# VHH binders against Asparagine synthetase domain-containing protein YML096W, part 42

Target 1, 314 residues: Asparagine synthetase domain-containing protein YML096W, of Saccharomyces cerevisiae (q04489r210to523)
Amino acid sequence: YEVTSEIDLNFTSLSEVSKNLYAVLRDSVKKRVESIHPRHIENSPIAVLFSGGIDCSVIVALICEVLQENDYKCGKPVIELLNVSFENPRTGLFPSDTPDRKLSINSAKTLQNLYPNVDIKLVEVDVPYDEYLKWKPFVINLMYPKQTEMDLSIAIAFFFASRGRGFLTSLNGERTPYQRHGIVLFSGLGADELYGGYHKFANKPPHELVEELTRQINNIYDRNLNRDDKVIAHNGVEVRYPFLDEYVIKLSTAEIPINFKVNKLILRKVASQYLKLDGISSEPKRAIQFGAKSAKMTKDGNKHGTDLLKENRN
Key: E = the ipSAE of ESMFold2; O = the ipSAE of OpenDDE; V2 = 0.75 times the mean of E and O plus 0.25 times the DockQ between their complexes.

## First folded at step 17 (VHH; framework vhh_gocatamig_d2)

Design K6 (from J1 with S102A D104E W105F; at its last look DockQ between E and O 0.03; V2 from the best seeds 0.00; counts 0 for: pae E 14.4 > 2, unsure alone 64.8 < 65, placed apart)
Fold by OpenDDE, look of step 17:
Parts: structure tokens; sequence; C-alpha cells
Structure K6 (fold): chain B 314 residues (1-314), chain A 122 residues (1-122)
């Protein structure tokens, strides 16, 4: 794929482009939802990897729209939002203290209010530090040949999220243990790569941004999907990636001006204009390892994300 | 009904020790983070110590090394061991449960007990 270098300085095409993006994203989600045959599995709710950010919130909203269009004769359809949070002894934060947990609660509430005919459940996946340590070696082996600290921080978050062991909180604040049983999981992977979601891109000139985004989207299969799919598949879960739909990628790379791909401007426009996600669209995105606080879990604060894992050095 | 009942407060001399207990009922105890708060006369309520579900702990700076929070899930109880007590530790101590949801706030502590008075005086 080649990312266009086109610049729309006056944003004259923003409305049209956002409309087109909404259409292809909606279709992408629709195809992936309709391929799910819940009728055969009585208890297979749709799940979404959920940080509370704009990417996953857009996916949830689109899923809700698709579900509302379908005449579900048998009660309210269920969507499970999987939010993972770690005990981090270095930072001293409990799972309930993490930025992504807080954001996920707010975003979930927004989505619940927008779609009252869908049973949206926020599953709080709390990972104790001892559990982290217990499964760390296993995850390291599972994500091979990836072997960086950053890879581990991301992989282990997805491992626990996809495992689906967490808690549900009722409206009155009552928290109960919960185990997910669904087999289909939606991911917002691709949004950052398509629409310039990484903070390091915010100050890049247009020509550099084009090069970087071109690199990101073409390497996404090797760098991200290989790692993520292995880890999630271990838990018997199938991952679906709406942003990596062929038509979404083609439109996004070739037809969206590069200046609309700064800090996910175009996605935020879609969210606000078509999905009523104004409150969520204004929130800054954090990488999963920072939002869930899975990065730098040990007191050795000197580790960098690019560092090789010690276990793999021997 | 959610209930938290504090006990163990009393009069103690400076340098003395005291153990507070909180008995919980009406909810899944092991699913919650817990904490001890205290409120001195004329002062705002403040977090003294917190404990995660797995037993990780946090403390306010002034009580570090002196106070220890612990929990027993089998007994649905949380404890605060207070050593080397100071006059400044005089307060009503409250046991609290952390809820992710509140009507107006998220991630706050709720379900306060009646509290137990700790008086440190010579």
Amino acid sequence: as target 1 above (314 residues)
Amino acid sequence: EVQLVESGGGLVQPGGSLTLSCAASGFTFDSYELAWYRQAPGKKRELVAGISRSGYTKYMDSVKGRFTISRDNAKNSVYLQMNSLRAEDTAVYYCARRTPYAKEFYGTFDSWGQGTLVTVSS
C-alpha cells in the first residue's frame, strides 16, 4: 500500500472523506458481525478489546449499529468490552487506578447511553502482579520470535484480556467475578497506523509522515499481527480487525489527505459526525502498555521498550 | 446490604501499638480493593492505607514503616496494625471498599462504616 501525499490545506474535502470512511468502516464491521453465527452458540457474545479510546469505541458503536439493524428476536444482544489493567509495584498503582481503566469506564457509560437496546458489559480484567509473574515466561515463549520488552508488555496485556477472566460491575457498584465464553474478539489494530495515532508522528512534516505511515501499514502483519494473533489464539479466541479490511486500507491510504491523518483527525471526525462520540473523540490515546501499566513492571526502572528480554539473551 | 464494621480503637500512649479490624459483609469481599481512612477533628478525611485484591499495599508517607494493612479473605476482614503511634495519629479511622462505579464518581471508595476512634495521648 502507498499512502497518498495529497494535502487538503483548506479541509474542503473533510466532510466527504469522513462520509466515505464511515461507509467503508461500517461495511467492514457489518461483514465481520454477520459472519458470526450466534444462533449456534447460545452464549457467544461479541467481545471487543477495549481501552476506552477512540479506536475501540468507534468499533463498539459500529457493532451496536449493526446489531440494532438485525431483528434479534431473542432479547438484547450482548457486547463485552474487555479492559485489562495490571498491578504495578513500580508505580504503586492498583488496577482501578490505571488511566485506561478510568477511561474505559467513562467510555463504556457513554456507549451504554447511546445504545440502550444493546447489553454492553464492561469486563474489568484485573491482573495481580503474582499472576503476571506466573504467566510471563509462558507469554515470552508464545510471542517468539518477538523478544523486546515492548512486545512483552503488549502481548501479556492481550493474553490476559483474551483469557476473559475479570469482573462485572453493576450500576449500583456491585462487583462480581466474570468469565467470558465468547470466541470472537474485535480489535482496533490498524487505526494508529492508518490515521497517525502515535504521538511521535504529531510533529513530523507531511513527507516524513507519508513515509512512516506507509511503513507502518505495510509492516503491520509482521510487527503486530504475528505477535497479537499468537497470544490471543492461545485462548481459543478469533480476532477480527475491522480497520484492516481491504477496502478500509485502500481508501485510507490512497484517498485520505495526509493532513487528515494527524492525531487521527479523520477518525475523530467520523466518530463525532456519525457516531455521536464527541466526548470520547476528544480524549488522547495512550499505548496499551502505558494505559494498562503493563510496561516496566519491575523496580528496574531502567528498561526500555526496545530492550531485549533477559530470558532470551541466554 | 453492604456493611463494614470497624473495631479495635481506643486510648493508647505515644509509642504504643493498636490493631484495628474491619468486618465486611453483604458483598463479594475478595473482588474489592480495601482501604483505611482517618479523619482528625477539624481536618479532612485522608487515605491512610490501601490494599489490593492480591494483597499489594500502599501507605501515606507519614505512616510508612509504622502501619501495616492486611486482609483475610476467608474472614472477610481487613486489618490495620499501628505501631509507634503518635499524637498526630489521633483520629476516627474508617474502613472503606473501593467501587469502580459511583453515581457521580468513578474509582472511589464507598460503604463507610461508623468508624473507630483512636486517641494517642500521654
Scores: ipSAE 0.607, ipTM 0.836, lowest interface PAE 0.9, mean pLDDT 89
Fold by ESMFold2, look of step 17:
Structure K6 (fold): chain B 314 residues (1-314), chain A 122 residues (1-122)
Amino acid sequence: as target 1 above (314 residues)
Amino acid sequence: EVQLVESGGGLVQPGGSLTLSCAASGFTFDSYELAWYRQAPGKKRELVAGISRSGYTKYMDSVKGRFTISRDNAKNSVYLQMNSLRAEDTAVYYCARRTPYAKEFYGTFDSWGQGTLVTVSS
């Protein structure tokens, strides 16, 4: 694939491009939901790797839309949102009361309110440090081609999420042990590579951004998918990647102006305009101003606000 | 090996100032969100301040206007300037990072330092 170098300085195509992206993402999710055997989807939940961020929340919303198109004969469909957290080995504390878990809880509530006819379960997969140590050598043995510190953290998170042992927490704080039942696990992988979710992309000249995003998306299949398949095979799940659909990638690389791929602008627009996820997606107006209005952006480090941290966690 | 090393803690009187530093190594610093957390004895760890990859900041309500988080990507460092310190700011302060590649797994920070003690007392 080749990422277009087109720049739309006045954002005149943003509405049409976001409409086209929504359509092709919806088709990608629909294809990946409908390829699940109907017997399984009626009797088994669909699982999603869930952080409360924009990537996974868009996937959940699209799954819900597809499920509501199809009148399933076996009750209310179930989606399992698998939120993994690890005990901090240096402090011994879980982040169960941190803003990170609270963000995931709030995003799950937003999705539950939008789709009351889908039973959306937030599964809190809390991993004690001793359990991490027990399985770390096993996950290292499963990893290839990479054993970097980042690859290890991703593979370990995949392992425990796909194992799916956690808790459902009621509004009153009561926890019930819960085992994932879904055999198909959806992931938002690819969104950062397609839509520019990393800081180093925001400060590059357009031609360098084009080169880097082109490299990232062309390498993602061999790098990421080979690593993850072995982990999921152990836990009896199959992972689906809607952002890595051929038509999603072709549209995203060829037809979305490069300046819409800063801080995932285009994906945030789809989320707000077509999926009613305004509370999860925030307009990156400060980031857009810096990226769109000057090649020599000066960071204002004295500003105080929550907008970008929320965006980066999404 | 990923390392986050905090420094600059110490004893200070109320109304005083301290600057905390966190030196990072073993990873691509400019690809990560950085944050400062603190934990007082017997209390839960709480987010004090965060700074995005692009430099945008967030603060807990009780430190707004008194604390300033900043980062220097050339030096692989993140800082917390603490002014007008109060007794309730006494805590161990931790530097933390979060990877964009692993943000699907929000619910933990990716790595933390060992902490630096700040004591505000007369």
Scores: ipSAE 0.000, ipTM 0.215, lowest interface PAE 14.4, mean pLDDT 75
ESMFold2 (binder alone), look of step 17: mean pLDDT 79; pTM 0.795

Design K7 (from H6 with G50A S102E D104E; at its last look DockQ between E and O 0.02; V2 from the best seeds 0.00; counts 0 for: pae E 17.8 > 2, unsure alone 62.7 < 65, grease 25.4 > 24.2, placed apart)
Fold by OpenDDE, look of step 17:
Structure K7 (fold): chain B 314 residues (1-314), chain A 122 residues (1-122)
Amino acid sequence: as target 1 above (314 residues)
Amino acid sequence: EVQLVESGGGLVQPGGSLTLSCAASGFTFDSYELAWYRQAPGKKRELVAAISRSGYTKYMDSVKGRFTISRDNAKNSVYLQMNSLRAEDTAVYYCARHTPYEKEWYGTFDSWGQGTLVTVSS
């Protein structure tokens, strides 16, 4: 894929481009929802990896739209939002304190209000430090040949999220243990790579941004998908990536001006204009390892994400 | 009905020790993070200590090394061991649980009890 270097300085095409992107994203989600068999609402709810950010919120909204179009004779369709949060001894944060947890609660409420005909459940996946330590070696083995600290922080978050063990909070505030049983999980992977979601891109000149985004989208299969799929598949869960649909990628890379791909401007426009996600669209996205606080779990504050994992040959 | 009932407060001399207890009922105890708050006369309520589901603890700086929060899930109880008590520790102490769906953007702890008075005086 080649990312276009086209610049629309006056944003004259923003409305049209956002409309087109909405259409292809909707179709992407529709295709992926409709391919889920058997659609037994009770036994196989759709799940979404959920940080509360714009990427996953857009996916949830689109899924809700698709579900509402389908005459579900068997009751209210269910969507499970999986939010993972780690107990981090280094930072002193509890799972309830993480940025993603806080954001996810608010975003989930917004979505619940927008789609009252869909049973949207926020599953709070709390990971104690001892459980992190217990599963860390196993996850390291699963993500092989990836061996960086960053890889671990991401992989282990996905591992616990996809395991689907967490808590539900009722409307009255009661929190109860919950185990997910669904086998399909949606991911917002690709949104950052397509629409310039990483902070490191914010100050790049257009030509550098084009190069970087081109690199990111073409390497996404090797760098991210391989790792994520392995870890998630271990839990018997199939992951679907709406942003990585062929038509979404083609349109996004070739037809969206590069200046619309700064801080996910185009995606935010889609969210606000077509999905009524104005409140969510204004929130900055954090990488999963920072939002869930799975990064730098040990007191050794000097570890970089690019550092190789020390073989604890224990 | 959710209930948190604090006990163990009283009059103690500076340098003394007290153990506060909180008995919880009406909710799944092991599903919640718990905390102790205190409110001195004329002052705002402040977080003293918190404990995660797994037993991780955090403290306000002024009580570090002196206070210990603990929980017993089998008894649906949370405790605050207070050692080396000071006059400035005088307050009503409240037991709290995490409330995820509060109006505020940030999760808060809520107290459901009447509190227990701790008075540190010579």
Scores: ipSAE 0.522, ipTM 0.798, lowest interface PAE 1.1, mean pLDDT 88
Fold by ESMFold2, look of step 17:
Structure K7 (fold): chain B 314 residues (1-314), chain A 122 residues (1-122)
Amino acid sequence: as target 1 above (314 residues)
Amino acid sequence: EVQLVESGGGLVQPGGSLTLSCAASGFTFDSYELAWYRQAPGKKRELVAAISRSGYTKYMDSVKGRFTISRDNAKNSVYLQMNSLRAEDTAVYYCARHTPYEKEWYGTFDSWGQGTLVTVSS
């Protein structure tokens, strides 16, 4: 693939490009939902790797739209949103009270309100520090080849998410242990590489951004997915990647001007315009500016510091 | 085990200068973006400056031209040179590590130091 160097300074094509992207994303999700055996859809949850951010929220919304087209005989279809939070031994925060968990709760509530005919379960996968230490050697042994501390951090988060052991929290705050039942797991992988989501891309001149995004998308399986394959196999899940659909990649690389790929501008436009995810999409825009307040904040001042804003910074 | 230890805070007069240091250990330092945050009493913690793994920098608007962030990968250290200090710069300053490959479904592994107090007053 080759990322276009086209720049649309006046944003004249933004509306048309966003409409086209929505269409191919919806088709990508539709193909990946409908290829699940019909008996499994009716009787088994679909699982989603869920941080509460824009990538995974777009995927959840599109899954819900597809599920509404395929009437169930009885009951609601179930989606399991798998959210991992680690105890932070430096700050003493429990996993259940971290800013990342609070973002996930807010985003899940938004999705539940939008799709009342889908049973959207937020599975809070809490990882105490001693549990992290217990499984760290096992995950290191699964990885190939020996990898950096950064790769370990990602792989161990993926391990606990795909294992899917956590809690459901009721409206009154009561928590019930819960084990993931879905074996098909959706991932937002690819969105950062296609739409410029990584912080390091924010200051590149356009020609360097074109080169870097081209390299990222052409190497995504070697760099990112090979690390995760053994963890996926161990936990018995099949992972699907809607952003890595051939037609999504082709449109995204060839037909979206490069200036729409700064901090996922085009994806945020799709989310707000077509999926009613305004609250989720607007907060990341404000987080691009260092020190800017975020629309995702639910209180005057963040009691847990600025950890919530880290997900939204350049 | 990840550790970030700030030092160099103190009392300075308006217009003065101060250099903050942060010693890092327990991780591959040159693989991470580093940042300085600050928090004044009763205010939100705010990002002051960030430096990428390759050395590119960003600053909040109110400190541009007065503060300089730098890193020394050989010493596993990040610095904040603060010049032309103002009373509004009074805060506890925190060194932080940012995860460079953030995916929506991953939890945060960002880490903070204990902070060092900077007071700008007559």
Scores: ipSAE 0.000, ipTM 0.138, lowest interface PAE 17.8, mean pLDDT 75
ESMFold2 (binder alone), look of step 17: mean pLDDT 78; pTM 0.782

## First folded at step 18 (VHH; framework vhh_gocatamig_d2)

Design L1 (from H6 with H98Y K103Q W105L; at its last look DockQ between E and O 0.04; V2 from the best seeds 0.00; counts 0 for: pae E 14.7 > 2, grease 25.1 > 24.2, SAP .681 > .668, placed apart)
Fold by OpenDDE, look of step 18:
Structure L1 (fold): chain B 314 residues (1-314), chain A 122 residues (1-122)
Amino acid sequence: as target 1 above (314 residues)
Amino acid sequence: EVQLVESGGGLVQPGGSLTLSCAASGFTFDSYELAWYRQAPGKKRELVAGISRSGYTKYMDSVKGRFTISRDNAKNSVYLQMNSLRAEDTAVYYCARYTPYSQDLYGTFDSWGQGTLVTVSS
């Protein structure tokens, strides 16, 4: 794929481009929902890796739309939003304190209000530090041959999230233990790569951004999918990536001006214009390792994401 | 109904020690992070110490090294051991479910006990 270097300085094409993106994203989600065996839909909710950010929120909204159009279940269809949050001794944060947890609660509420006919469950996956330590070696082995601290921070977040062991919180604040039931898991992976969601891109000139996004989307399989798929698959769930649909990628790379791919502007436009996600669309997103605070878990905080793990992988 | 009952407060001299206890009922105790808060006269309520479900603890800076929060899930209780008490520690102390906000993100207010008064004075 080649990312276009086109710049629309006056944003004259923003409306049209956002419309087109909405269409292909909708179709992408629709295909992926409808391809689920009816028995699975009937017996199991759809799960979504959920940080509360714009990427996953858009996916949830689109899923809701598809579910409302198709009566898959006798009753109210269920979506499980899997939000992981780590107890982090370095930051001093409890799972309830993490940015993603806070964001997820707000975003889930928004989505619940928008789609009252869908049973949207925010599953709060709390990961104690001792549990992190317990599973860390296993996840390290699972994500091989990836072996960086960043890989670990991401992989382990996906591991616990996809495991789906957490809590539901009622409107009155009561928490009840909950285990994910969904066997199909949707991921917002690809949105950052397609629409410039990473913070490191924010200050890049257009030509550099083009190069970087081109590199990111073309290497996404090697950098992300292999790692994430293995970790998630371990928990017996199939992951689906709506943003990595062929038509989504083609349109996004070739037809969206590069200046619309700064901080996911185009996606935010889609969210606000077509999905009524105005509140969510204005919120900044963090990478999962930062949002869930799975990065740099040890008090001795001199680790960098690019550092190799110390554990021997023989 | 959520109930939190604090006890153990009293008058203590500077440098003294006191242990506060909180008995909780009406909710699944082990599913929650817990905390001690305090409110001094004319001041806002502030987080003193928190304890996670697994027992990880956090403290406000002024009480680090002096106060220890602990929990006993079997007894649905949370404790605050206060050592080396100072006049500045004088406040009503409250036990609650831990919340990073004055109002929880779900739009509800957490339940508070009656509090227990700690007075540090010579």
Scores: ipSAE 0.773, ipTM 0.894, lowest interface PAE 0.7, mean pLDDT 90
Fold by ESMFold2, look of step 18:
Structure L1 (fold): chain B 314 residues (1-314), chain A 122 residues (1-122)
Amino acid sequence: as target 1 above (314 residues)
Amino acid sequence: EVQLVESGGGLVQPGGSLTLSCAASGFTFDSYELAWYRQAPGKKRELVAGISRSGYTKYMDSVKGRFTISRDNAKNSVYLQMNSLRAEDTAVYYCARYTPYSQDLYGTFDSWGQGTLVTVSS
């Protein structure tokens, strides 16, 4: 694929392009829901890897629209939103305090209010540090041949999310243990690569953004899917990737002006205009959100995301 | 640019008190957990105290009851009140920000300040 360098400074095509993206993305989700065997969909939830961000929320909304088009004998269809949170090993602070968990709770509530005829369950997958340590060597083995610390961070999060052992939390804060039942897991992978969602893409000149997004989408299978598929498949789920549908990628690379691919502008427009996700689709704070800079843990530390892992066995 | 600027270190007698401050900029302060670490010469950095974005705190055993971490989101600041100081508390103290761990965010690193020296002697 080759990402277009076209710029639409006056935003004259924004409405038409967003309508076209909504249509192909809806068709992508519909195909991936309808290819699930009918007995499975009636007896088992659909699972979604859920951070509460815009990309997974769009997927959940589209699944709900597809499910409402169909007649089911089991009453309400069920969607399981799988959100992982890790204990902070440096402080021992509770997983429920992470910003991503709080975002996920708020986004799930928005979706539940929009789709009362779908039973949307937020599954809070909390991972204590000792459980992380227990499974770390196993996940390292599963993700072979990938072997960087960045690969491990991603793989371990997907391992626990897809395992789906967590809690449902009521409005009064009471929690009940819950185990994922869905075998089909939807993932928002691809949205960042197609629509400029990574922080490092902020403020790049258009020509650099075109080059980087083109590289990202053409290499996504090696860098992301091989690692993720091996880890997720171990937990007995089949993963579906609506953003990686051939027609979604074709439209997204060839027909969406590059200036609509800053901070996922075009995806946020689809979410607000067609899916009533205004509370999730709002533009992020510009300077604070994109001005964050990571630093080493210590002033003399040398661990980076591309560093090779050492064996970590006890 | 993320910045964490520590201040308030100095020389203090055993049993004395100091208040460390950390002024933060370049990020949404109230969305992050903060911590104080310390490093004595020749030793590894160790966690002293942490505070979540909602205000829950944790402390290393040797400082519990003597040190208090707090945050002021209106001033983008985190504090460490150190009482009943001992010679073994001598170290460079660092303010640190932790990035959330989630399935949608990969490859982030913690941010650190330059440190402020606390010396407990005589």
Scores: ipSAE 0.000, ipTM 0.193, lowest interface PAE 14.7, mean pLDDT 76
ESMFold2 (binder alone), look of step 18: mean pLDDT 78; pTM 0.786

Design L2 (from H6 with S31I K103S W105T; at its last look DockQ between E and O 0.03; V2 from the best seeds 0.00; counts 0 for: pae E 17.2 > 2, unsure alone 64.1 < 65, placed apart)
Fold by ESMFold2, look of step 18:
Structure L2 (fold): chain B 314 residues (1-314), chain A 122 residues (1-122)
Amino acid sequence: as target 1 above (314 residues)
Amino acid sequence: EVQLVESGGGLVQPGGSLTLSCAASGFTFDIYELAWYRQAPGKKRELVAGISRSGYTKYMDSVKGRFTISRDNAKNSVYLQMNSLRAEDTAVYYCARHTPYSSDTYGTFDSWGQGTLVTVSS
């Protein structure tokens, strides 16, 4: 794929381009929902990797719109939003009361209010440090030959999300243990690469942005999917990537002016205009694969994302 | 290069006060969660206080009501106001940056300063 260098300084095409993107994204999600056996949909077959950000929230909203096109008479359809957080071994902090978890809670509430006929469950997957240590060697082996600290941090998060052991939290704060039932897992992967979601893209001149986004989308399978698919498949789930649909990528790379791909402008426009997601916060995401320090989860604190992993016999 | 430089440590009497400062550089300050940690002699490093990018704060139980974390995004700085100091507060205090991350793909990671010594003499 080749990202267009077209610039629309007056934003004259924004409304038409956003309408077209909404349509092709909706079709991408619809294909990926409707290929699920109907009995699985009614019995909680759909899970989503959920951060509370705009990417995953758009996917959840589109899934809900597709589900509402059908008359489900066996109760409400269920969507499981899988939000993973790890205990910090140096501090003992869990993010269950942090602004980042509160963002996920608030985004889930927004979606629940918009779609009262879909049972949207926020599954809080909190991972204690001893549980992380137990599975770390296993995940390292699964992600071979990729063996950096960045690879590990991504793969281990997908492993625990796809395992799906967590809690549901009521409005008054009471927690109930919960096990994911969905076997199809939706991911917002691709949105950053298509629409300029990494903060490092916000300051690039248009021609450099064109080159970088072209490189990112053409390399996404090697950088992200090979590692993540191995880990996720072990837990018996199937992952779907609506942003990586062929027609989504073709429209996004060829027909969306490059200046609409700064800080996900075009995706935010779709979210606000067609999905009523104006209020969902989507803070700049640290650059995946290039934010070396975001890849490390060790008690040492000195590891970097490009450091080679060491043998561990815990 | 990410840099976190602590200052404001020193010797203080029990019941006294100190303000620690941390000057940050080499990263976009206002999108990160920041924290103060401490390490007493012979002990492991522990979280004292954290502050999110939106200003929400968290404290360890033993310092609640005595310590206040704050941030000034215009000066790329985070502060720890320590009041009613006790001998057990004696430690090297570290400023730390927590990585911005999504809970669907990442765990937590930290960057650290060199530390500033606080001694509370009994």
Scores: ipSAE 0.000, ipTM 0.144, lowest interface PAE 17.2, mean pLDDT 75
Fold by OpenDDE, look of step 18:
Structure L2 (fold): chain B 314 residues (1-314), chain A 122 residues (1-122)
Amino acid sequence: as target 1 above (314 residues)
Amino acid sequence: EVQLVESGGGLVQPGGSLTLSCAASGFTFDIYELAWYRQAPGKKRELVAGISRSGYTKYMDSVKGRFTISRDNAKNSVYLQMNSLRAEDTAVYYCARHTPYSSDTYGTFDSWGQGTLVTVSS
């Protein structure tokens, strides 16, 4: 894929481009929802890796739309939003304190209000530090041949999230243990790569951004999918990636001006214009390892994401 | 009904120690984060210490090294050991249960007890 270097300084094409993106994203989600065996939909909720950010929120909204269009005979369809948060000794944060947890609560409420005919459940996956340590070696093995601290921080978040062991909290604050039932998991992976969601891209000139996004989307399989798929699959969940639909990628790379791919501007436009996600669209995005605070779990202050894991050091 | 009942407050001299207890009932204790708050006269309520489900703890800076929060899940209780008490520690202390949902914010605490008064004075 080649990312276009086109710049629309006047944003004259923003409306049209956002319309087109909405269409292809909708179709992408529709295809992926409808391909689920009816028995599974009826008997099992759809799960979504959910940080509360714009990417996953857009996916949830689109899923809801698809579900509403389909007359599923088995009552109110259920969507499980899987939000993971870690106890982090370095930061001193509890699971409830993490940015993603807070964001997820707000975003879930927004979505619940927008789609009252869908049973949207925010599953709060709290990971104690001792549990992190317990499963860390196992996750390291699963993510092989990836061996960086960053990989671990991401993989382990996906591991626990996809495991789906957590809590539901009612509006009155009552919590109940909950185990994910969905066997199909939707991921917002690709949105950052397509629409410049990473912070490191925010200050890049257009030509550099083009190069970086081109690199990111073309390497997404090797860098992300392999790692994520292995970890998630371990939990018996099939992961689906709506943003990685061929038509989504083609349109996004070739037809969306590069200046619309700064901080996911185009996605936010889609969210606000077509999905009524105005409140969510204004929220900053965090990578999962930062949002869930799975990065730099130890007080060893000198670890970098690019560092190799000690366990893999011969 | 969710209940949190604080006890152990009283008058203590500067440099003294006091242990506060909070007995919880009406909910599954071990799946909640808990905290101690305090409110001094004319001041806002502030978080003193928090404890996670697993026992991980956090403290406000002014009480670090002096106060210790702990929990006993078997007794549905949370404690605050206060050492080296100072006049500035004078406040009503409240036990709280975490709630991710509130009308105003998330990550707050609910189910406040009546509080227990701690007075540090010579």
Scores: ipSAE 0.727, ipTM 0.880, lowest interface PAE 0.8, mean pLDDT 90
ESMFold2 (binder alone), look of step 18: mean pLDDT 77; pTM 0.776

